# Ledger of designs, part 3: VH-VL binders against Protein Skeletor, isoforms B/C (Skel)

Target 1, 133 residues: Protein Skeletor, isoforms B/C (Skel), of Drosophila melanogaster (Fruit fly) (q9vgy6r287to419)
Amino acid sequence: LAFEVRWAVAGESIVVQLVAKLEPNHYMSFGISPNKNISQMIGADAVVAWVDPQTGNGFATDYFLEGKAQCSGGRGACPDTKISEKTNSIRLLNAAMVNGYSIVTYQRSLAATDRLDLPISITGAESVVWAIG
Key: E = the ipSAE of ESMFold2; O = the ipSAE of OpenDDE; V2 = 0.75 times the mean of E and O plus 0.25 times the DockQ between their complexes.

## First folded at step 1 (VH-VL)

Design c2 (framework fv_ucenprubart; at its last look DockQ between E and O 0.08; V2 from the best seeds 0.00; counts 0 for: pae E 12.9 > 2, placed apart)
Fold by OpenDDE, look of step 2:
Structure c2 (fold): chain C 133 residues (1-133), chain A 123 residues (1-123), chain B 108 residues (1-108)
Amino acid sequence: as target 1 above (133 residues)
Amino acid sequence: QVQLVQSGAEVKKPGASVKVSCKASGYTFTSGYYMAWVRQAPGQGLEWMGLINPSGGSTWYAQKFQGRVTMTRDTSTSTVYMELSSLRSEDTAVYYCARGSYYDILTGYEDYWGQGTLVTVSS
Amino acid sequence: EIVLTQSPDFQSVTPKEKVTITCQASQSIGSSLLWYQQKPDQSPKLLIKYASQSFSGVPSRFSGSGSGTDFTLTINSLEAEDAATYYCQQSYSTPPYTFGGGTKVEIK
């Protein structure tokens, strides 16, 4: 299991690239912890990403992790839009499958754009969350 | 070795459309790269037109060309197409396809270019 | 859109001399700056990516520097084969990846 996160700040935005060798129907997830000091899944603002190896289509979905349970009725680990309409703030830039590795590149603002987002500080330390599943 | 081979020169009347092709080889067409189109009017500089991601077919056009340019791809032939409609004399230029990479995280760069296609628009 | 201004427009330089080309962005683009070389009747060739990273096969005499708004392409010792027009391009965050106006370098 290997998971690599790359990032670069671009103005008021950040570009993030996730790289992992995913099994079929698996995803990689990366997000910001609501606690600056520790990695905390609950309350995290995360992106869930994967690449369809057949089509090459990539996916990067804005998630809010209210819980660890699968999303149900807008509760649990849910896409933002399942919790509140028009709260997707993740822009997919590129996706690729290279040598079995899924590579997803997305952009988000440093600032929170809605109540389900967490801001990213470029001057302070951030705690992050991640998962492969 | 990466190669981009473009279609031949075109002569068009104002108001017509032109469709230029760019056949890619030497790399995995649908894996991690985009194809950009850049044009250059005679004696002028380079002008970025847009890009297409052969993986999925998503496109991004410069605002100047939106509504007039269409980029498509055929994955079976590893070919990208750029169609420009409502041609005008100012569209006379050499049109280049260029492979772009997102492997470096922040933004892309065009590392390999086609040989160019001259499109002449004249009445 | 982001505008790149290159200086100078033209240089006539003696071989073995140092060449300096500048590219200024209308706003900060971090290190998202590319340099290309284009010789007459040829396609552009990538020289530098991300402001200072040389592309494969590029001679060591070519170097790029800068960040934010001000960037420089340097040829530390001009060779005759370096006669060309050089373009900067920005790829900051999202398209369009606009080009500078170009700098033509001729050999004296």
Scores: ipSAE 0.016, ipTM 0.653, lowest interface PAE 7.3, mean pLDDT 91
Fold by ESMFold2-Fast, scan of step 1:
Structure c2 (fold): chain C 133 residues (1-133), chain A 123 residues (1-123), chain B 108 residues (1-108)
Amino acid sequence: as target 1 above (133 residues)
Amino acid sequence: QVQLVQSGAEVKKPGASVKVSCKASGYTFTSGYYMAWVRQAPGQGLEWMGLINPSGGSTWYAQKFQGRVTMTRDTSTSTVYMELSSLRSEDTAVYYCARGSYYDILTGYEDYWGQGTLVTVSS
Amino acid sequence: EIVLTQSPDFQSVTPKEKVTITCQASQSIGSSLLWYQQKPDQSPKLLIKYASQSFSGVPSRFSGSGSGTDFTLTINSLEAEDAATYYCQQSYSTPPYTFGGGTKVEIK
């Protein structure tokens, strides 16, 4: 499944746009890995997003991923992966369904240390995490 | 301690609207939990209605209720509202709010529930 | 829409007996299945999350198992306070997060 992520730093915030052609009851996920050398779901701050095709309403929620055993699942989630709640707010800016593609645009605040840790690549580094489910 | 406190019982005429409140405490209201609404007609099973993300205000409604249900929140009072319009006798039920969380990126769960609000629709 | 089918609808059980409740999903949901207990005039209470993980404070006699489409809730030794209706719910991926029809367990 095609999955596209666009993002830009805007002052004290980051704006992220997720684009994917999703099956019914499926979602998109994107985050930054805590391991700069390897993409790793565990310890990542991730956003889970989807669009209701009937209403056009979008959803975006911030999670910390913790706890995982090795698995061979092809859907980006393992049976013992755990998610804990985050205190940082996600602001949904826009959500749309266009030609079968779900598009979710959101904003979150960045601490000064978050900006320092962002990938220098405008395309995104291998240290990012994404999934479709 | 997480607590969800709902508004009191309502009696409505067919065609009226009802707005039920659910006040959350014991956790950070906007920290990534969702709030779901579930109803139960007398002697019947549980029926999922929809959810709201209190942080951004985004909602998702079950198809059966689209056009009649509206979910909103007030972050200053940590309160979620569920308004159901064009009431029919079939809408007589106990309405519950429930806090949602995630176990993993594909799996949600409702961990704490309000006490329920009985809405009676009578002629 | 994912449909959950519970069996049996009703069960009358002698104290200390083993109770087994089954929940079948219309499509694979991985381990995204929950079990709730609801006593008369009370709110549902979460018992099991992620098919087999006990929620805090739940007695050890309750256990869940299964994955994919077939799931089971087991009460190893029924106590009087376990008389209730039990519901499964799927919370796989995106809403709607649908419920099974419920299983009423009564003490004989």
Scores: ipSAE 0.006, ipTM 0.576, lowest interface PAE 10.8, mean pLDDT 76
Fold by ESMFold2, look of step 2:
Structure c2 (fold): chain C 133 residues (1-133), chain A 123 residues (1-123), chain B 108 residues (1-108)
Amino acid sequence: as target 1 above (133 residues)
Amino acid sequence: QVQLVQSGAEVKKPGASVKVSCKASGYTFTSGYYMAWVRQAPGQGLEWMGLINPSGGSTWYAQKFQGRVTMTRDTSTSTVYMELSSLRSEDTAVYYCARGSYYDILTGYEDYWGQGTLVTVSS
Amino acid sequence: EIVLTQSPDFQSVTPKEKVTITCQASQSIGSSLLWYQQKPDQSPKLLIKYASQSFSGVPSRFSGSGSGTDFTLTINSLEAEDAATYYCQQSYSTPPYTFGGGTKVEIK
């Protein structure tokens, strides 16, 4: 399973590109772990992204991941994970399917703009989370 | 029409500093573009030095130049600056500013280049 | 830091013949590879982005291919104005966005 994340700072925002070879009807996600010392999915502020293979349209939505999780197989959010949709601060920039890889590019604020968003720090280390669902 | 116009050639002695300017026009300076600096010594290849994000002023420097290079910008004049200190003869080069794209980070690319600024460091 | 190795360093080519330039990355960079042309006493000019996509106004005789670690720039039929030095550059992930060492192409 190859999952690639690229990002760049653009003023007061960050541009992020997610790349993964997804099974049909699956998604990829990337976010900031609530525990800066270790990565964990539960309690993370994450962007969930995918490409619709029928239309080629891309999707990227900011979520807050909640729940008690015992993940098996490393395939992402567990069955009891609650995903809360938030006020969308995400700007989808591009989406494509290339050689079986789903590619989604989005822009978001470096600072939290929703009460559920976690701030992104550009001056220190961040713990990150990712999942394929 | 995107244009990057750089300051004129400079002659410096070893140990001095040089500050090269790059004035941007034809686009929104603080939009989704960074400004990179690339140098080329006589008869040599291109060497990426670093970049500055005109919005916010954040910088990224190649390791070779850490501690000697400073990049700044003035949003009111749409101008970026590159200052290189403790000059030595090996710093003799043409210095280019180049606009880089944030809009497709799969292949960040420098699409418009300044005319270059020759900096000569001679004993 | 990602190192790009270009080959050959130099080519002298008869007009109308094919030119092939290679660029090898020290690690996989997907398709995050650019090609630039620099004519004598000029600034570099972007030719190819995303390994294979021509930039605006670039003649169709220029093409790029490859992914991962091995990339190629091809000039199908060399014209006199194509005498230049060609550079690859990687833009993978975060800076630095390093260049290859260059390939000088001359008309024989």
Scores: ipSAE 0.005, ipTM 0.526, lowest interface PAE 12.9, mean pLDDT 76
ESMFold2 (binder alone), look of step 2: mean pLDDT 92; pTM 0.942

Design c3 (framework fv_ucenprubart)
Fold by ESMFold2-Fast, scan of step 1:
Structure c3 (fold): chain C 133 residues (1-133), chain A 126 residues (1-126), chain B 108 residues (1-108)
Amino acid sequence: as target 1 above (133 residues)
Amino acid sequence: QVQLVQSGAEVKKPGASVKVSCKASGYSISSGYYMAWVRQAPGQGLEWMGLINPSGGSTWYAQKFQGRVTMTRDTSTSTVYMELSSLRSEDTAVYYCARDYGSEFYMGSPDAFDIWGQGTLVTVSS
Amino acid sequence: EIVLTQSPDFQSVTPKEKVTITCQASQDISNYLLWYQQKPDQSPKLLIKDASNLETGVPSRFSGSGSGTDFTLTINSLEAEDAATYYCQQYDNLPPYTFGGGTKVEIK
């Protein structure tokens, strides 16, 4: 598996680290499915992250996954700020590219995600979604 | 407050097995932190035995202990275990568990810090 | 396996003097090095991560430097509470992670 997720709860916040070997112009995403019985990308509240290999600058943005396609006309994987014009609720803590691996660490308030189910298990979990693309 | 609490001292005979426990409190062992096991023979330095990722169950063992050591976890009780078999007198040592974030893929966090258990003395004698 | 060589093995120092401990790796480990302090009958305590990043709560008289194969732990002005054995550990190569042999620091 070319994708790894690490996380830690710190009071009323969660710190998440995403690790993947990404091609240029590709991203990784991690989120919670709206349906606890079925893992599905559509309707999931997710974070999309990537590292620019030339500058080393990292990005982590809240996205609402309305479809499985690229964002187009407000459909597909679109930033939350574009859909609702809200401020990004994700705080980027660190970003790095090490030996071809993109590593992004971010923080999110637990209160902002009433759908967050703890503990979160990615193996066989019905409430977790992830993608690399 | 984050703590690692280990099981009590044990006395074993050569050839026996010992299973030391390390119970975490104040954080989830599935949080993405790894757990290392390190031993220290009387008057000697620190010796790394192995590492477990409690979230996925992956393990890495030092070659010296390969075939004799097994590391496991129980997420429902927030406990990590280290079992060492075929004990010899040379295995007499204090065994420590430690929350290890020294992975090549860990970038750190605002509140990250390393925590060690209090140690478990294992004495192997006839 | 990466071998870490610490020097000196033992150092007896007058209070308030500067202490330097070196850790040399048998091959390049970038900055993937930790420094620990262990007092008698106690568990080790992390002092420095990523070769030079001071852990929260550790006194500012401690500092780490170096990259590649040569690393140094410095105690700018030794206090009585600093009498301990100090260990370096690499986390570049797994398995195994390896420790240095330790440096015992005593106060005269």
Scores: ipSAE 0.000, ipTM 0.470, lowest interface PAE 16.8, mean pLDDT 72

Design c4 (framework fv_ucenprubart)
Fold by ESMFold2-Fast, scan of step 1:
Parts: sequence; structure tokens; C-alpha cells
Structure c4 (fold): chain C 133 residues (1-133), chain A 124 residues (1-124), chain B 108 residues (1-108)
Amino acid sequence: as target 1 above (133 residues)
Amino acid sequence: QVQLVQSGAEVKKPGASVKVSCKASGYTFTSGYYMAWVRQAPGQGLEWMGLINPSGGSTWYAQKFQGRVTMTRDTSTSTVYMELSSLRSEDTAVYYCARTYEVYTSGDYAMDVWGQGTLVTVSS
Amino acid sequence: EIVLTQSPDFQSVTPKEKVTITCQASQSIGSSLLWYQQKPDQSPKLLIKYASQSFSGVPSRFSGSGSGTDFTLTINSLEAEDAATYYCQQYYSYPPYTFGGGTKVEIK
């Protein structure tokens, strides 16, 4: 399993593309750690994305992670993380399944829009988290 | 000592569902160990079905069983369940639960403690 | 999914002889391979993890080697209690984590 994250700043927004070889009904997660010195799932503001295998429709939803585990891409399933859905600040741009890979592209604001969101800094170093599950 | 005790043998008709239990003892059920389910048809090899994280209930299933298998847990009794629906004669097998050690950052994996197995017979 | 092919399917060996079992993966899996022993009417038991690391309590006559696509389990001096079916399993890719077909070792 490969997991890639690509992104580009577009004005006051960031466009993110997540790529992973997922089983049906599994998801990708990418977000910002609340601790800039340590990659940490708990307390992170993350996007959970997947492609519905029946319809081909993609999804990208903003979540606050409450779990006590961290996951790194490349070695499969993530440790359990409690995910609480919040007001969706994510705009889905595209979703596709190509050669067994799920590809989800979305846009989000660089500024926090929800009380649970964490601002994304384009000028400072950020600790990021990612998960497959 | 760590022990996994499974429920007793079951006989089911085609189309029915079966729910097998696996009770853990001797360690903290929610401490980060996962639980896998593996089956073995009579005279055949081992077949991985999926796993569950008892801490939060997250599950991962083999594609072959997706849509037919459901894994759940009860933290108050330290028990994991595996339910398989729409049973066929090909589902006749011994079903094992196995404690799974996974450290994704180091890539380590092992199924170090296994239950005694539960025979499920599907006959018409 | 990654397919694991074990050879031989069956072998009958005299006590104290060396037994070699191979496991070949359909693609490179690094060292993400386990070996299990299953005696008749018993649950499987873990023998080797990460291709070559002996699990706690496993007799020193058992050893594993290999990386990438070719893996070997060796029993240096077979004892009567080693009559069993041996399985390899990979955990390299996202699940499912697949098993080899098994190798049955009998003592005569």
C-alpha cells in the first residue's frame, strides 16, 4: 500500500489530493497535529475521505480526532481513532478510482471556520498526521 | 496467563447466520492488541477473515467476506464476536480468534495467542 | 492481493534429519512474513516473526531466513513432536493478510 498527499495553495485556500490503494468502504485521513513538534492524532483536525465503490462518488468530510493512537502511511490499517463529525468546511473537487487507487481532491480554507478547526499555516512548519482505515 | 476462550460448536442451515464469541483474559483487553479471525475448512489451509480493535471497535475485513461478516466487541466482558451471514456449505470450517500485535510505525505484526477454535457446520 | 506459494505440499522425514520449507511471494514483501506451526487437532502457534526472528519459547532448531520474495523455514534436527502443518503468512500490504497453502511434515 502506497499513500501520497499532494497539495497546493490557491489564494486563501489549500487544494489537497489524497491517493491510496484502499479496500471498498475504507478511508484515508489527513490532518494537522495540535502539537507542532510531534505528529499526533488525538486532537488533530483532519479530513476523512473515501470513494464509494458502487457509485464512484467521492467524499471528503472534516472531522475532529479524539483517538489515542497514531497511524503512518505505508503499512496498512490505522490504530483506532475516535472521529467526531463537525460542520463540513471541505469542498470536494474530484474523486476517482484509477488502477486500484482511490484519489480524492478537495479544497479547504487556510483559516479556521469551525470552533474545532485548527488554522493551517503556510509560512510556518506544521506537523501533519495521516491514516488509512 | 493470556487466554482466549471461544463459544461452542454450531450447526446451521444454508442462508442462516452464525455468531461466534471469543472471551479474552490475562491482559488488558483495550490495551492496543487487536483481535483477528481466521478460519479453516476441514482438511484445508488457514484463511484470514479480518480484525477488530477492541478499544474503539474499528474493523478491517477481507474483501471475500465484505458484506457478510461483522466483527464487534463488548468491553465490559472482554469479548469479541464474529457474525457471518448468508451461510453456504463452503462456510463449514473451524473459526479461530487470535490476539494480534501490530505496531504500524515499526511494521511489526504477529498473532501470538489463539483461541481453541469453534466448529461451524453448514448443512442442508 | 499477495499470493504465497509453499513448497513442498508434503514431506515424510526421519527423526533428526533437516527439514526445509519454502514460501514464495507473488511480489516483494520485505521481511513482513510469519511462520506458524499447527499440530493435529490444535490451534496454530507462532514460530517466527519478521522473516527470521524466533518467537519467545520456540526451540532453537527452528529458524527462518529470506527477504523480498523467497523465504525459508528450517528445522535443523527434526523431533517427533514437530509433526505438523507449517504455514507462512504475509502482512506487508493493506489487508487481507494472506497465508500460504501449508506444508505437512510427517515423521516415519
Scores: ipSAE 0.000, ipTM 0.484, lowest interface PAE 18.4, mean pLDDT 73

Design c5 (framework fv_ucenprubart)
Fold by ESMFold2-Fast, scan of step 1:
Parts: structure tokens; C-alpha cells; sequence
Structure c5 (fold): chain C 133 residues (1-133), chain A 124 residues (1-124), chain B 108 residues (1-108)
């Protein structure tokens, strides 16, 4: 289990739960790719989430990936990737650490509230991107 | 063979709205390609107005046009529309639609095919 | 927003001479730079993507180079059909897309 995503539709919104066994000071990322055929980081509308191991407090912030990555051969971070923090349209519902797993639950609108937000498709037609870092 | 065919020239009075169409053919309209609108005033450079994803309908507009521009699509006719309201004389320009190849990690996005352009003239 | 500064604005060139056009970005955009050619009363045409990759069907006399903030479009030997305005565009941010101001090339 490297990374698990659960979600359920709740009226006009969707509740998402991210689960991962994170190293200290690491985070989870989950988003929708604008390319339906291929999962891609660039152009994705992503949520970055983590749990502070000292306080147990959770965080979830909406991001849009604007840059391009030139990562090859598994060599460290991509130097030319830009992440723009969007207006926070994410409502944090719960955060916990259980058996070494970080669990973050949040809610977001199915309709875009930020002009850079991508609507979430409940039919499964959207490509999904995710990362741990 | 990809083709983007735009609607014909328009003459409008100040304060009116104009709606320009761009009909796509030769590829799957709702696939990985987005559609952008770019305008060019007489003797001036290229100015990006906005972008639409024909599949989901999501749009992104340049700040200058926020509140005046609306981009829509009709998947049954493979057509994208750009409507610009509250027209002023400085909106006189050729309006282009252009196909935007969506993101690749290595290659980047680019406008590979352009419509022929639609001249919109705003005069009293 | 990423600003692209293109120079020169205009140049008149003798046939067969080498033409050099520059595009400077306000921030590091790696190699995510495109070049377009626009002839009078025509739509723009993509020439080069990823700073240096020629689009299919573009004559080999065209080449692009550069990375980071400084980019160059070169026409090794100008032909009459190359009289046009050339624009750079950055593909690093999505959105906004931004274009350079253009360089008009005419034959002497």
C-alpha cells in the first residue's frame, strides 16, 4: 500500500480521503489531470496534504501545477517545476495518524470554485495523478 | 487532416456582443486537445484571451478579459464558441482559434493548428 | 505572469543573409519556448517547439537555441518567402500563455 484514495459524493460536493505511510516531513498529493488518456502532473489540479507528527494537526491545500518537469533516470527533484498555490477551496474534515499511516479527509465542490479548479467527474472519465514527497 | 473553420466577419456597434465560432474536424474533438482563442488588433501582436477543454468544458481566461469573455463548446457539432461582450472600438481585431496539444512531461504544449481568423470590426 | 521581451522589433535583411532574433524571458522557463511565423493576412504557423525542435515540414534553414531565459531563432540563409513577423511564446505556465512582441523581417 503505497497510497490509497477513497471518495464519496455528498450532495454538490465530494469527500476525499487520502491514506499513505509517510516519512517524517513528507506529504501526499492527489489531483485530476487535464489529459484523460494519460496521467500527468503538469496542468493538474492537485491537493497537497500532510499531518504534523508533533501536533497531529492535518493540512490540505489546493494547488495548480503550472510548470514542466524534466525528471529522468530517477535523479532527485525536478528543478523546473512550478507549483502555484490557489485560493484554498478545500475544507479539511479530519486528519489522523493510525499504525504509521497518515490519513487526511477533505471536502471540495464538484463544480469549480476557483477559475483554475478542474471539475471532478463522478463517472471516472478523468485521469488521476498522485505523488508522495 | 485537421481543420479549424471559423465563422465569418462581423461588424458591431460599441456596447454590443459578438459570438465567434470555430468548428473542428479531422480529429476527436473531445480527446486530449484544448482550444485557445488569440486575437490580433490591426498592426499589433498576438494576445492570448483564454483556453477551453472541449471534453469537460473547463475554461481559463486572461485577466484582461475576465467578466467580458465566455468560452463554450458543443460536442455534438465539434464547435467552440467565444463570446465577447461590451464591445469597444479597441476590440477591433482578428480573432483566432487554435488547437492546444495538452501537456506532455517532455514536450510541452503548443498551438499546432490555427483557424483562418474572424475579423470583428467595432464602429459606430 | 511571464513576460517575453523580443528583439529587434524590425529588421530589413539582404537575401541569403543570416537572420538572428532573440527572446528573453522574465524568469527561468527551461526549454519551454515556441516560435511562430506569421505572414501578412495569414494565421500564425508553428515553426519550433521545445526551444530547438523543428516542426514537421519547416525548412532546415530555421533553427532554435537557448535555455533558461535567453532564446534565439536563426534563419541561416534568408529566402524571399521568409518575409514575415516572428513571435516567441512560452509554454512553461498554463495559464497564462504569453507571447513576445514580435519581430518583423523584410527583404531589402
Amino acid sequence: as target 1 above (133 residues)
Amino acid sequence: QVQLVQSGAEVKKPGASVKVSCKASGYTFTSSYYMAWVRQAPGQGLEWMGLINPSGGSTWYAQKFQGRVTMTRDTSTSTVYMELSSLRSEDTAVYYCARDFTYEITSGYYFDYWGQGTLVTVSS
Amino acid sequence: EIVLTQSPDFQSVTPKEKVTITCQASQDISNYLLWYQQKPDQSPKLLIKDASNLETGVPSRFSGSGSGTDFTLTINSLEAEDAATYYCQQSYSTPPYTFGGGTKVEIK
Scores: ipSAE 0.000, ipTM 0.496, lowest interface PAE 16.0, mean pLDDT 72

Design i1 (framework fv_ifinatamab; at its last look DockQ between E and O 0.07; V2 from the best seeds 0.00; counts 0 for: pae E 14.2 > 2, placed apart)
Fold by ESMFold2, look of step 2:
Structure i1 (fold): chain C 133 residues (1-133), chain A 125 residues (1-125), chain B 106 residues (1-106)
Amino acid sequence: as target 1 above (133 residues)
Amino acid sequence: QVQLVQSGAEVKKPGSSVKVSCKASGGTFSSYAMHWVRQAPGQGLEWMGYIIPIFGTAKYNEKFKGRVTITADESTSTAYMELSSLRSEDTAVYYCAKTIQIYLGSGTYSYFDYWGQGTLVTVSS
Amino acid sequence: EIVLTQSPATLSLSPGERATLSCRASSSVSYMHWYQQKPGQAPRPLIYDASNRATGIPARFSGSGSGTDFTLTISSLEPEDFAVYYCQQYSSYPYTFGQGTKVEIK
């Protein structure tokens, strides 16, 4: 498993590059944990990205990982974790396959741009989450 | 406004190499995707590759089989394209071009919004 | 590699006429761009992502299409529009250009 994340901040935006050697039909993800002190997938604000090895097309979609804590704090059950697709809160800048590595570059706002977004702090530490699937 | 100014014309012998420069002004050079595109006389356009200087990541057209090297120098805001093992069919005008890269609310698209003036490279015995 | 085939190769028209330029891709592409090039000059961007005019491009230029079939339209040709036009895909490597359509004065 080799997973590499690079990023740069410019004003109100961040540019992020994800690099991983993915198995076919797998993806990489990177995001902000809702708990700043530990990584937690449920409730995380994540970008899911991959490159189609047959077409070379890249994909990057902003997701909020929903679960029991997100579906109802006190008004019901949410037995399954669900990934909610967010509206167009990111820009795909580039995508490539190089020597079996999938490379996706995207831009997003540091501030929340959707009611499901978590804002990114530029003045403090953030807990991050990442996964390959 | 962004300006891309390229080095002057070159005359080269087969088997040698050429290094073309492209100096940028009026933007955030480190975050450009700087591309190289060539055009042989009377022919269409051919994409060669790009670099994003802040990441140091380059991507190449496989057609050139490692003959092309694209680099960037952030301190001088200059991108370079070096083509080695030159052949007569490498005679062409070589352009640098950038894609739009706007960090505040806009993404970078792979259409080339600014182009250099072109550098003629002639390969002949 | 995605091959872009432009038609016609040459389009001979008079000022004021409508020009319709076609670009067909060998497989589906997500995004198509169009450029104008005059002799001795670098290409100029016209249309990005199939249908969006680049900055400073007059309204007489428009683009349409998706999948494998794309069209550039010049609604009423002006003298400065006689040039070579290229389509370009960026959805997969290597990026490729069409061979060009020359729009010339009849």
Scores: ipSAE 0.000, ipTM 0.517, lowest interface PAE 14.2, mean pLDDT 75
Fold by ESMFold2-Fast, scan of step 1:
Structure i1 (fold): chain C 133 residues (1-133), chain A 125 residues (1-125), chain B 106 residues (1-106)
Amino acid sequence: as target 1 above (133 residues)
Amino acid sequence: QVQLVQSGAEVKKPGSSVKVSCKASGGTFSSYAMHWVRQAPGQGLEWMGYIIPIFGTAKYNEKFKGRVTITADESTSTAYMELSSLRSEDTAVYYCAKTIQIYLGSGTYSYFDYWGQGTLVTVSS
Amino acid sequence: EIVLTQSPATLSLSPGERATLSCRASSSVSYMHWYQQKPGQAPRPLIYDASNRATGIPARFSGSGSGTDFTLTISSLEPEDFAVYYCQQYSSYPYTFGQGTKVEIK
């Protein structure tokens, strides 16, 4: 399909691989929703990633999704949702462009390292959010 | 608080293979790149390749292509480097070393922040 | 592959003296790192991305440079600083190291 996410918890860290066929000015994002029963963009802690198709350089950074509207059920960004950049607490492990697909692999701690980060739970299922934009 | 502990010294005959292990403790074995770097006696350091254990993705220095295989066993937090068709020029101390790629500014960077103690492999008849 | 040439091959100095080590790359390098190695030991990270000190590295160690010319400086040598120093590029495959500069007691 158009978007694939692989992730695993190892000790106190999470490693995530994002794969998508992106247009030149688009990005992919993945995060944990603050509401376990409803996936919502507002208040979610997300990583925004892309690969520059001309240089092959990768990028992954923390964003706090903000705005007044919220989405439920569906996975993806709400219309007019703002994305505010946070201090980057993410380590980029690998980035590549392969046959038009952008592949970004990154690591972050399970515990919040930034005041705007939400803790990632290892004891139960979390509601996740993802988008291509 | 990461520690990398490697297997003991080996003496091998030309044409044989050697498999060196590197066991990680502390930190996040699955979520970093584990590299292998060798150093011949009295010589400098030479990069051989890496693996990202969580994805099983490996990359090799073309100089060793066809002879080197790097693998990882997440259940034991152990990475392996196997070098085949050994010749006397392969006599060296083999190190495992971990790195995490960091994006800063206009690009990405990684450095080897923790190293194993090294494994001496001697190839002689 | 990017070839890294370190100079001088050997620096003979006394404790308290300033050491300046050079690393020249055959092509432009965006990510240059420095390591210290003592006999019988694994390399120890010193400087990453040209000028940032690794964890626990004393302030007497500093790095600078960009493009093809990089420098490691030890402002005042301590007894434990006599070792071999390697530069290393992480800009393109295969990743390469310089041949090393040995800092020895005069």
Scores: ipSAE 0.007, ipTM 0.513, lowest interface PAE 13.3, mean pLDDT 73
Fold by OpenDDE, look of step 2:
Structure i1 (fold): chain C 133 residues (1-133), chain A 125 residues (1-125), chain B 106 residues (1-106)
Amino acid sequence: as target 1 above (133 residues)
Amino acid sequence: QVQLVQSGAEVKKPGSSVKVSCKASGGTFSSYAMHWVRQAPGQGLEWMGYIIPIFGTAKYNEKFKGRVTITADESTSTAYMELSSLRSEDTAVYYCAKTIQIYLGSGTYSYFDYWGQGTLVTVSS
Amino acid sequence: EIVLTQSPATLSLSPGERATLSCRASSSVSYMHWYQQKPGQAPRPLIYDASNRATGIPARFSGSGSGTDFTLTISSLEPEDFAVYYCQQYSSYPYTFGQGTKVEIK
């Protein structure tokens, strides 16, 4: 299982591309660790993405990982909007299925736009989190 | 920190072909579109086409009616633009321009974030 | 193709003055970008997606607009801002540029 992350900084935003060969109904996730030094799942600001192979529609959902458990009552690994309204800060740019690989490209601000976001430093190293599920 | 370095100026006869190179360094190459844009002397900018190196797929401005061919060599991070059947009107500075556009989807968002220094191509008899 | 018409063709102003550049599209555009070009140089990105400053672009540059009407504003012109500015749409093929607005010193 290969998971590739590509990115480019543009102004005050960053464009991120996630690439993985996903099984049906699977997702790929990539996010920023709340700890600059280690990959820490809890407290991470992540994007959960997938592509519908039938329609070609892509999805990139802004998540906050309060816990590893499935979202319930706004607790756990939840979409931001399930925790607080109007906290989606992920803009889907492109999505495609190529040779069985799901490719999702999204944009986000380098700065945090709400309390559920973590800023991304362009001058320092960042620790990241990722998952396939 | 991406740099695009293009080949030198060219002087060509009408009917001939020219191939301009654009070498990228300091960043990603394969995954993002490399565009070609030209500018006639004292005129505006005209988009010619682009290639996504990793996929080898190119998109062209139909205005050129198949005269333009854009290729890429991932091993050298170099993109090429070949324009055939040159005319005097093809006299222009040709720019390569990198974008953050990634292949696929209908493509909705991209801009030319890095530019080469330009290559003057003069077509004269 | 989408035709972008910039106005005015030339804008003569003095340092410190406000510059307002217009770009009108023949049809609705989802993403409009602006570039700055100085003589003998390649264009450089200025504004992307209508209102976002590219890397290294000073705060005095701002963009706005949607649909068919877009505006680039320079709040207070600096000597280095005198150049040609192009708008560009990335909404549909072929990608097109405006004819440019030259901001020159009065």
Scores: ipSAE 0.010, ipTM 0.613, lowest interface PAE 9.9, mean pLDDT 89
ESMFold2 (binder alone), look of step 2: mean pLDDT 89; pTM 0.922

